# VHH binders against Formin-like protein 12 (FH12): the designs that were tried, part 44

Target 1, 299 residues: Formin-like protein 12 (FH12), of Arabidopsis thaliana (Mouse-ear cress) (q9c7s1)
Amino acid sequence: MASNCEKMLSKIKIPLPDMLNAVLDLDSSAVIIDQIKNLIKICWSKEEMDRLRNSAGGDKEVLGKCEEIFGELMMVPRIEPKLRVFAFKVEYPSRVSDLKMWMHTIIAATKEITGSVKLFRIMQTSLTMQVLRGSNVECGLDSLVKLCDNVYLMHDFCKLLDFGNDLVHLEAASRIELETITNKMQELFDIEEEVNDEFLASENDGANFVGYRNVVHDFLCTIDGDKQLLNILYAEVGGLVNSYIAEYPSGVRFKEATNILTRFVETFYKSREEIERQAEAEKEILEKRKMNIKQNGNL
Key: E = the ipSAE of ESMFold2; O = the ipSAE of OpenDDE; V2 = 0.75 times the mean of E and O plus 0.25 times the DockQ between their complexes.

## First folded at step 19 (VHH; framework vhh_7qbe_3)

Design n3 (from i4 with Q101M; at its last look DockQ between E and O 0.01; V2 from the best seeds 0.00; counts 0 for: pae E 16.8 > 2, off the site)
Fold by OpenDDE, look of step 19:
Structure n3 (fold): chain B 299 residues (1-299), chain A 123 residues (1-123)
Amino acid sequence: as target 1 above (299 residues)
Amino acid sequence: QLQLVESGGGLVQAGGSLRLSCTASGTTDYMGWFRQGPGKEREFVASISSSGSTIYYADSVKGRFTISRDNAKNTLYLQMNSLKSEDTAVYYCAVDLSPEMWKQLWESGYDYWGKGTRVTVSS
């Protein structure tokens, strides 16, 4: 246990007072997040702290440093929550950015899917043809699955269809789960509540913490603004997904649909490449034949 | 260019009969009928191969409807007997597209479906 604490402490590269000042200023420019995380871990190990304090054995220098760190930490009211607030502040921009990106990706992909006349035509034609032939296909998406399994049919489609980059965001969207978005948003909001709790509690920390309260307040205001935007985006995502389900009543989940479509697009492109290669090969053969005929005086 | 012209629809009493016809601009391997009722999705009704040796029916019409085709006339037929209110729909003719037909359809932006023929079965 002592060894773990020592190891954590050894990773601290900046003076603790400076680190604490940065935490109280919510200034992430001078502090590495990993250092803060280590401090948080240290704060959770109260028993370990006591053990270290009472430890008569080991490296005196290390013990001294540990005592100093603990002493400094204990001088700050609710140091752990403050460290967590700081850590959250550091990670906050990336978390928000990721959420926005994911939601925009889904929105874009869904719009592309539902708005793609080409995709609709392919599904409709594929479905109709397969059904006419006695297939048990129930919907357009199922027809695409079957189409992917039929190399000959796929090749025929590839030769005829100018199906290109209509679904630009499909692949990216296929990697995103709606549940992940929901969970990440909830996590963000839960942490916001923690920040708010710390803000409220900090009212009693004294005159020296007025600056801290101000920066936390500003941070809360930022979070509130972003929350509103995220909720709007989330609502849009939900609306579009619902619309998609309404349009494609096959009971296929959005994720499954995007997977099917992704597979189809990939298969389509692969098939197209193969056809092109074959065409080139045939062309070369024909050209060689023509050359040979000319050389032999037959033309 | 693929052209499909459906005819034979009309108003009929329950238990009555109608015969639908579809004239196609060309012969295809399979031809068939679909229908779309009010507030319902388009559904498969029946299909027939070029030789007539292979026929498929939806369960809902099996035993009541008979699909046939005349290749010489490029015409598809649907004899509908014992009609029910549930059979009320616009009936569409469908063809199995050759690659060439598909290409033409794709390039022209033509709607795969014709105008259809309306069948109304009154109770």
Scores: ipSAE 0.692, ipTM 0.920, lowest interface PAE 0.6, mean pLDDT 87
Fold by ESMFold2, look of step 19:
Structure n3 (fold): chain B 299 residues (1-299), chain A 123 residues (1-123)
Amino acid sequence: as target 1 above (299 residues)
Amino acid sequence: QLQLVESGGGLVQAGGSLRLSCTASGTTDYMGWFRQGPGKEREFVASISSSGSTIYYADSVKGRFTISRDNAKNTLYLQMNSLKSEDTAVYYCAVDLSPEMWKQLWESGYDYWGKGTRVTVSS
């Protein structure tokens, strides 16, 4: 613990005033991010300083340096909220990119599912096959569940139909929780409220902070524009998912339907691979027998 | 319940390379690698954001290790080059679903952990 503080002190390569100015300018360069990360590790709060002082027998010189850093931090009005705004500014592009990626994946997958003629034919064939077997099935999706549960029936099914991989985004979409997207959207907008609260509170920090307030205001404008775009995308996800699920019995959720389709695709390809392995083994047996016949036929 | 499975560990000669993999069973956010050497506390190695744009390394591995991820396969990688005996450890994959910038360097900042994969570097 004291060794961790000593290591972090050696990593502070930018004077503290310059680091604080970078925070106030919202300068998200990689060098500044590393330095702020190191600073946070050393002495974040009065509570952390009190714990460090209560660590009996600590190096007084290390303690003195940590106290000096803490004292400089406390000279900045409302430094902890300002550091949080900086951290959010650093993380913001990644958070927006992740949300866009997740929502575009779901949009692509649902469009592939609803637009696949091959999948439609597969579901109709599976349903018909189960009904002809006397199986009680409620829908095409239910018939796929029963098909996946029966290895021999799946093998017969695979021999009847060829299914290309036109559900390219299905597996990726199956790994996405819709609730996670909703929660991450809410988290991003809740953090925006923290940024706005600091913007308003910083009015009382003095004339030296007018520049900071201008930079934060510009950041808030960027967030507001992206929020509008993200909400449009989120509405599209909702509409497409609802349309996709409406084709199945009530009570079937996006995750359940998508998992059934994912399991079907995986099981279909496994069965196709086994059929191909059997065909290759038969080919090798036939070629071995042809070689024996040719050796005897050269008499 | 999110599951994390590491693989790729083993015995390697000093100066050699290994690539570790970690496959997650569901949606992830920030992911990271930690390690625990013999008789040591578990320590941070590297972390990466969901998009891959934000990456951190411990100083002891910077320039030798490369973290990356394949979101289509939901898999995290750690390419370890120029391995040293000091790199001998059990390596753990971790996921942080509620990231705070300053908490990603501590074990308490990660919600889900793998069982670990052993890396042994012989001289």
Scores: ipSAE 0.000, ipTM 0.195, lowest interface PAE 16.8, mean pLDDT 77
ESMFold2 (binder alone), look of step 19: mean pLDDT 81; pTM 0.821

Design n4 (from i4 with Q104K; at its last look DockQ between E and O 0.75; V2 from the best seeds 0.00; counts 0 for: pae E 2.3 > 2, unsure alone 60.3 < 65)
Fold by ESMFold2, look of step 19:
Structure n4 (fold): chain B 299 residues (1-299), chain A 123 residues (1-123)
Amino acid sequence: as target 1 above (299 residues)
Amino acid sequence: QLQLVESGGGLVQAGGSLRLSCTASGTTDYMGWFRQGPGKEREFVASISSSGSTIYYADSVKGRFTISRDNAKNTLYLQMNSLKSEDTAVYYCAVDLSPEQWKKLWESGYDYWGKGTRVTVSS
């Protein structure tokens, strides 16, 4: 306990009164935010402080520092909830921005996949040719997996089409887990409840907290508007992913499908680059032969 | 210019037989049959190499269907015996094309798949 208290105390780099004033003003400086997060870690209950006193033994300097911090924290009613509201307000713009970006990426990628005539042609061609030749390919996506494993067939396919700009969002979408989006949205809305609870409870904190309450109220209005937008995007993601599954009923989940497609695109362009390098090398050899013939006259 | 013309479909009682034909407008390596049932995806039925020595069947038709070809006529056949209601579908001819032939087809604007020939198996 005492060594953990000493470790926590070493993380507080800014005078506590300055940090508490920043919280009450809801000052969102990135430097002070890191210090606020450290302060949350040391918000102790009366019981925790009593346990620390019993565990400290003869280490009066550590105990004195802990009691000083405890005393200052207790001067602010419901300091831990206020610190959490502050931290949430600081993190909130990035959380909303990430959710929007993730959902827009999935929406864009799904529309690109379902709308690409070139991708459709490659999948149907790959499936048809492999199955006619006796391969046990199960579907269009499975045919792309097997195509990636056959360098000879892949080289043939690299000559057929160039779908370069059809699937711009695919790689980014392949890194996004749909369950993560659902969980992050729930976390955001759970935190909204914490903010609302503190707003209501702070009614009794007195005149010194009227400014704080006004900023929290405005923040709650912002959260409500963003919640509506995020729910609309989430419904669109669900609808598009469901439409994709119905259109490509291969039995694989959306994430697996985007991973297969991403691997295919990467392998396709790697193979194209190798073919182009070989063609350039052959061209240079031919030009050297022409120069050699020219230097030696007509032979 | 690739053209695939399927024929020989019709209505038949369960347990009956039909013979499908497909004429091709050129020399091809592998030829084969696919089918598409109501509300289902197009699926492989059978294929045969240009020499006739290599033949593949889908498990669902093994022992009941026989694929053959007549290279002098550029014609592919499918003899369908012991027909079941599950065999009801539009049957399509397919050919194995080189990458250059696929590119030429797509540049021409012609569809790879023909109209197919409908087979309906009644109880």
Scores: ipSAE 0.395, ipTM 0.808, lowest interface PAE 2.3, mean pLDDT 80
Fold by OpenDDE, look of step 19:
Structure n4 (fold): chain B 299 residues (1-299), chain A 123 residues (1-123)
Amino acid sequence: as target 1 above (299 residues)
Amino acid sequence: QLQLVESGGGLVQAGGSLRLSCTASGTTDYMGWFRQGPGKEREFVASISSSGSTIYYADSVKGRFTISRDNAKNTLYLQMNSLKSEDTAVYYCAVDLSPEQWKKLWESGYDYWGKGTRVTVSS
């Protein structure tokens, strides 16, 4: 019987009572999250529970252990929600950190983009030149796309411009979707609601769960604090993105804009490297020629 | 350094005509006109090649405006006929700079645009 229970048993390094205590203490120091996830899965499988109870042909030892697990789990009121709260608690710091990181990255990138005088100059120059020559480019970003497709023009720009690492966070930002941030934040808040529901429900769990309620309460307080901060950051992101769109009214989505800019920067650097290599090669040739002339007594 | 001086702007009634001029300190492959109206972005108006063989117009000015160039005088012209209120803007001269010119401009700070000349069309 390849049951979830059996799979779990094979991975259990800590006795179940200890795991449950850790769950009730919201102490993740001694418990592996995968074990908790497995327990959650077990809780969802009523059919499996019944199957195990009625099973006469399996490994008696395994069955006994499974029965013990179910027995222990059933002794805890709303064990599934509690396990979920614990799982969320374990993942919570990482989730919050990721959200903060993503938003800060976007904020930084947007500020870099909007504040880059060099980028502005490049776009305006490129746009003006292309438009004068009859190009159908509509905005600076479009001009950059066209510039990337024109190797000669790009090389000319590379020779003229000292465009450096002005857009440090651009690449990272290009990999982040605003929708992802929104979705992840919503998920976090939805789970918070679940935690709150469990907290409220736990009022009736009895005197033995006062400690549990206290730690859950503390966790909720932490979430509330972080929620406020995340909302502030999110508002800032939104404001900056809107500002950016207002500044570059091309109808280009933020992600598309960052992609265009990323491509441009990459192309620019590649072009620069090529130019430098060529220059070095030419220098070497000239030096060799000079040496040969000197050796032949012509200088 | 490339200098552009625009002139010829003024107040004109709808249906009227104006002729703008731009004097450049040097010769470039393409020259043209841009304009910026109140609360609007700068937009392309017209351009002309050094030989005059290639001319482009914005759709909004096609048939009404005529761009011309005198290379001997390094002067660009824009004859504007049948002016409309929508043509009210500051008009700027633009040039297609050589790489060397761009480099100089880049090094000196990006002050590509002149002061422009204001055209006001009254209804």
Scores: ipSAE 0.701, ipTM 0.922, lowest interface PAE 0.6, mean pLDDT 87
ESMFold2 (binder alone), look of step 19: mean pLDDT 77; pTM 0.794

Design n5 (from i4 with V95K; at its last look DockQ between E and O 0.75; V2 from the best seeds 0.00; counts 0 for: pae E 2.2 > 2, unsure alone 59.5 < 65)
Fold by ESMFold2, look of step 19:
Structure n5 (fold): chain B 299 residues (1-299), chain A 123 residues (1-123)
Amino acid sequence: as target 1 above (299 residues)
Amino acid sequence: QLQLVESGGGLVQAGGSLRLSCTASGTTDYMGWFRQGPGKEREFVASISSSGSTIYYADSVKGRFTISRDNAKNTLYLQMNSLKSEDTAVYYCAKDLSPEQWKQLWESGYDYWGKGTRVTVSS
């Protein structure tokens, strides 16, 4: 505990009254944010300060600094919740932006997958040709797994078409775990409850906190609007994902299907690059031979 | 020219027999039959190599159905015996195409699958 207090004290570079005023004004400068996060780690009870005094016989300079900080923090009613609300308000825009980005990426990718005529044609061709030749393939998606493992067959398919802009969001969507989205949405809603609890409790803090309460109220209104939007996006993700995986064998999950498609597209373009590179090299060799034949013919 | 024309379907009582035929243009390596039952996906039934030496059957039809081909007539056959109500479907023939033939089909706008031939097995 004494070692943790010493480490946290070394990171406080701004006078504590200035940091506390920044909380009440909701000043979000980068330096203030880091200092506030350090203060959250130091918020201890009176009993914890007494234990610190007793445990060491103690380093008096460290103890004196701890007592100064504790005394200043105790002048603000419910300071620990207020510090957490401030930290949340600062991080909130990026949390919402990340959730929106992830869900829009999944929505775009699933619409691209289900709407791609080119992908449908490749899956139709791959499934039909492999099944006719006795392969034990259950569906078009399974046929792509086998296609990825057959370099010669993949070369044939790479000549048939180019996906172009059909599957632009596929790789990005394959990096997103649906459970992570669910957990991050729950965290955001749990934090909203904490902000609301502090707003209600701060009614008793006195006239000096009316400005703080007004800012927190406006923040809660913003959170409520974003909750509605995020829930709508989440429902759309669920519907599109369910439609997408319903076309495959029972028990196939979003991640499994999307990883198969991503591997297929990566292998497809790797093979296309190899074919194009070989064709250009062969063209240059043939042109050099034609030039040599002309030079010898003129002698 | 890339046409697949199925025939021979009809209504038959359970335990009965039907013979399906399919006329296909050109020489192909593998030909076969698929079927699509009411409310179901199209599924594999049987396939046969150009020489006739390699034959595959779905487990559900093995021992009851016999696939064959007449290369002189460019015709694929499916002899269906001991028919069951679960064999009720539209039957489609299929052929193995080269990558270039697939590309030609897609550019022409023609569908790979023909109209099929309907088989209804009554109990």
Scores: ipSAE 0.422, ipTM 0.818, lowest interface PAE 2.2, mean pLDDT 81
Fold by OpenDDE, look of step 19:
Structure n5 (fold): chain B 299 residues (1-299), chain A 123 residues (1-123)
Amino acid sequence: as target 1 above (299 residues)
Amino acid sequence: QLQLVESGGGLVQAGGSLRLSCTASGTTDYMGWFRQGPGKEREFVASISSSGSTIYYADSVKGRFTISRDNAKNTLYLQMNSLKSEDTAVYYCAKDLSPEQWKQLWESGYDYWGKGTRVTVSS
C-alpha cells in the first residue's frame, strides 16, 4: 500500500532540509503549499510511521527515504504546529484579501441600493400601482417580485426607464453570504491564536530558533494590524446591513433582498432587450412595406 | 401632467363623519386613497376601478368607509363614517399611471403624491 509518505515523496521537488529551513524562516517562495500539507498529514499519522518502521518488506529505498523524512521531522520541536503556522502564512494574504473584497463589495452594494433614487422610485410606484389593483403586496421588494411576473408592467417600465446602471456591485454582493464572512473571520482569528500559542511555546526551543521566533513575531504583528482593519470593515458592514433592513422592514434577509433585486435587474434588462428587438423588427417591416408601396407606384 | 388635489379634511369627533374628495387630471383605471398617521408608514385605505365594479378596502376601514368616483368630474370620494382616533392621518389620493405618466414622473423626479388632506379625530 503506497503510504502517504510515498505519495509525498513523489511530489517533493526540494530536499526536506531545505523545506524545513523554509518553514522555520516562514519563507514561502521556495515551497509549495501542497507539500507542506502533505507533511502535516504525515505528522498526524503515527500509525503510518510505525508501519514504516516495522515494515520488513517493500521498496527499501522508499522506506529509507520515509525514515529519513520522519527522522528529520522529529528533530524539530513541535514540527506540526510549525508546519501549520507556515501553511497559514502562505494562505494568509489571500484569506485577508478575500475578506476585504467581500466586505467592500457588500458595503458598496448596500450603499448603491440605499442611495438609489431610481430603485426607490420604481419600488414605490410599483407598490402603489399594484396595491391599487388589489394585489397583495406588503413592501417595495414584494412589489418588485410581482413586477417581474407581470410582463406588461415590466415592459412599461423598461420602455421608459434608464435603470440598472447604478447598482454596479449588486450581483457580486448577491453571491456573498454574511455568514461566510463571519465564519472566515472567526477562522482567521482562531488560527491566529494557534500561531500565538506556537510563538509562546517556541520560547523553549533553544537558541537555534531565535530567528524563527522573530519571524513568527513579525507575522503576529501583521495579523494584529489586519485584524483591526477587518474589524472596522466588519462593523461597517453590520451597520449598513442593519440600516438597510431598517429602511426595508419586509422581514426579508439581506441575501434574499439582494437576490430579489438581482433578479429584477436581470429581468429588466432582458425585457428591455426584447422591446428593442421588437422595435427594430417593426421598423424593418415598416420600411419594407414603404419600399414595396413605392415600387408599386402607390406613393 | 398628473395632478391630484385632495380636500375635505378637518377636525371631527370620534364617531363622526367626513367626506373627502380628490380631483385628478385625466382618466385612470384605478384610483384610491392612502393615509399616513403620525409616526406611521403610509398605508392603503381603499381603491376603485374605472367602472366602479371593483372596490378594495383595507380591513381597518371596511364597513366604515365608502369609496366612490365620478368619472365625469374626474373626482374621487371617500365617505368616512364612524371615525376613530386611529383614523387620524393625512389622506392622499392616488391613481394608476399611464405609460406617459410613468415617463413624466421618471424624468421630472418622483413627486407622485399630492399634498394630502389632514383628518383629525378627537376622542
Scores: ipSAE 0.482, ipTM 0.824, lowest interface PAE 0.9, mean pLDDT 85
ESMFold2 (binder alone), look of step 19: mean pLDDT 75; pTM 0.758

Design n6 (from i4 with Y110F D111E; at its last look DockQ between E and O 0.73; V2 from the best seeds 0.00; counts 0 for: pae E 2.3 > 2, unsure alone 59.0 < 65)
Fold by ESMFold2, look of step 19:
Structure n6 (fold): chain B 299 residues (1-299), chain A 123 residues (1-123)
Amino acid sequence: as target 1 above (299 residues)
Amino acid sequence: QLQLVESGGGLVQAGGSLRLSCTASGTTDYMGWFRQGPGKEREFVASISSSGSTIYYADSVKGRFTISRDNAKNTLYLQMNSLKSEDTAVYYCAVDLSPEQWKQLWESGFEYWGKGTRVTVSS
């Protein structure tokens, strides 16, 4: 109890009035960010402060510091929601950046997959060869699974083909869960709702909070603009992904199809690297032999 | 370069017979037939190894269709008996190529699939 209070107090290294002014100005300087996160942990109700006062063996110096902090926090109407809005504003750019990056990666990878003539041809070749030989392969994607399992057949294909330039976003896309994008977008919308609730509630906080309300209003406008962009990207992701997986048997999901393609590309380039290593080793042996023969032939 | 020329299609009554042929340029291993019905994807029909000893049929044609080949003429045949309306399709021949032959096909822009030969089963 006194140890918990001492730990919390040790985390506050900037004068509280300066921190509160930074929150009200929504100043997101890096120096203040960690201090605001510490302040959020300290947001106590009057009831919580009373429970601290009632703890056995209370340390008057630690308790007095806690009471000073509590008193200063209570001077700000709805300080806890205001601190959360500040924290959201700090975290917001990275949340939007991540969502944009994930969706652009999916869009790019899907366009590359559906637009690759080389990938289409190797899937058709693999499918035709295996079906003619009696395999029960349903589509080109299934044929790639079997191609990956046949080291000698893969070895033949990787000598003669290179489609890696077609599929540059594939591996990155394979690490992205579509459900994660949906969940993270919902979290962002929940943040917007909380920010809007505080903006409305702060209407009667007084002239000292006009600056705060202006900054929150500008933040809401930023969120609204980004939300529209994110919804456009999300719709594009949905359309491209649905078109991509529609070419495969019912029940194949984006992650399954993309993982098969990623495994195929990885196996292809591993086999290609091995072939190149073998060729270089043989070339060096032959050049050494030719040097020895030429020296003996001159003598 | 590989060339596949299908022939022998036509209009036939249900229960009737047709014989399809496909002449291929060059030596081939497995050869086979695929078909594409109205509004359907291309599907496997039958295949035969170069020796003729290994033959595969799709379940829908087993017992009714017979695949054969004449290696001297490099010609593939499909004898189609007891034809049904669901056999109506464009029939394509196909050959099993080595990866090197596939690469040459891709680099030249050569079309692997021919025009096919149309089979229409009425009644």
Scores: ipSAE 0.399, ipTM 0.809, lowest interface PAE 2.3, mean pLDDT 80
Fold by OpenDDE, look of step 19:
Structure n6 (fold): chain B 299 residues (1-299), chain A 123 residues (1-123)
Amino acid sequence: as target 1 above (299 residues)
Amino acid sequence: QLQLVESGGGLVQAGGSLRLSCTASGTTDYMGWFRQGPGKEREFVASISSSGSTIYYADSVKGRFTISRDNAKNTLYLQMNSLKSEDTAVYYCAVDLSPEQWKQLWESGFEYWGKGTRVTVSS
């Protein structure tokens, strides 16, 4: 069974000392994150270390290399936390970007939904018509669900309504769960705490780690700045979602609402396309008829 | 374009009666009443088919309110008896629009909806 160490060795493109230097410099330019992750795994495997030390039957070269790796790793105080900090640093921009993107998408979609006069009118009219006819529809969103199931009514709406791309971010928003945002933010903040802990602990690592402390400190400052922005965005998301719920007190969750709306929009567009195709087909038929009449001398 | 004019609202004491009227410029398959109370959402009250054969009531008004229709006059009525404070609202006439009527309504920007008639029930 190839040890984690052996697996790592097969993937190592950069000497370990260089990797460690990169970790201490928080320089991701020369190191692949997967290599760092592998090193982290190795750090957790004390059993593997013992196994390698006691192993008499393995490839001596591989064992030697593994021993070297462990030796190098052990020379760095709290190497695992440092590796984790590095890994976090590498992934940090993407994580923050994703959070921002998700929150902005939700914000935009919510504003589009609540600000759409057309959507409101469609829902109200649909609801009114269905209720007048004895439907058990409770709210505008429910009416849209029923409207999607009524092809004829939908077609009528499509023919009459100038409903375009008013909800540009709706589809994207429908794919985002608020809980995911919350969880991802919490994860980010939890890791930040770990980074801070490592920073504090590194005070005792010695003079050779002053540079490391400086770069970690800078990273913490960056995180703090981003945290403030993310919290502002998160608050805005929360406010808008609450506002939406207040405006549409149907008891429908935000995610469910976005799903309903997404389905409606999709159905609407499909219906429109079908109507257009039919209209074109009819036009062609009429044109052909006219041509035939002209050819026969009737015009 | 279909126009709706509501009338008959006013101040009435609890237990009293009012009769609302809605005059429409045209006929539709269904006509009905909605109401919106202070701080409340718009809610369905009653509807009636063109023939009068089909009538629906909200549970909250069943047995107290009576909807009727005069097609010759294009007028919808709502007889409200045993009024309660909870019935305080602006009452709106609603119609089941034909596609053509919808188009007109949409093109007009919904400017021709009835303003409703206010019913206030005092305790």
Scores: ipSAE 0.581, ipTM 0.871, lowest interface PAE 0.9, mean pLDDT 86
ESMFold2 (binder alone), look of step 19: mean pLDDT 77; pTM 0.790

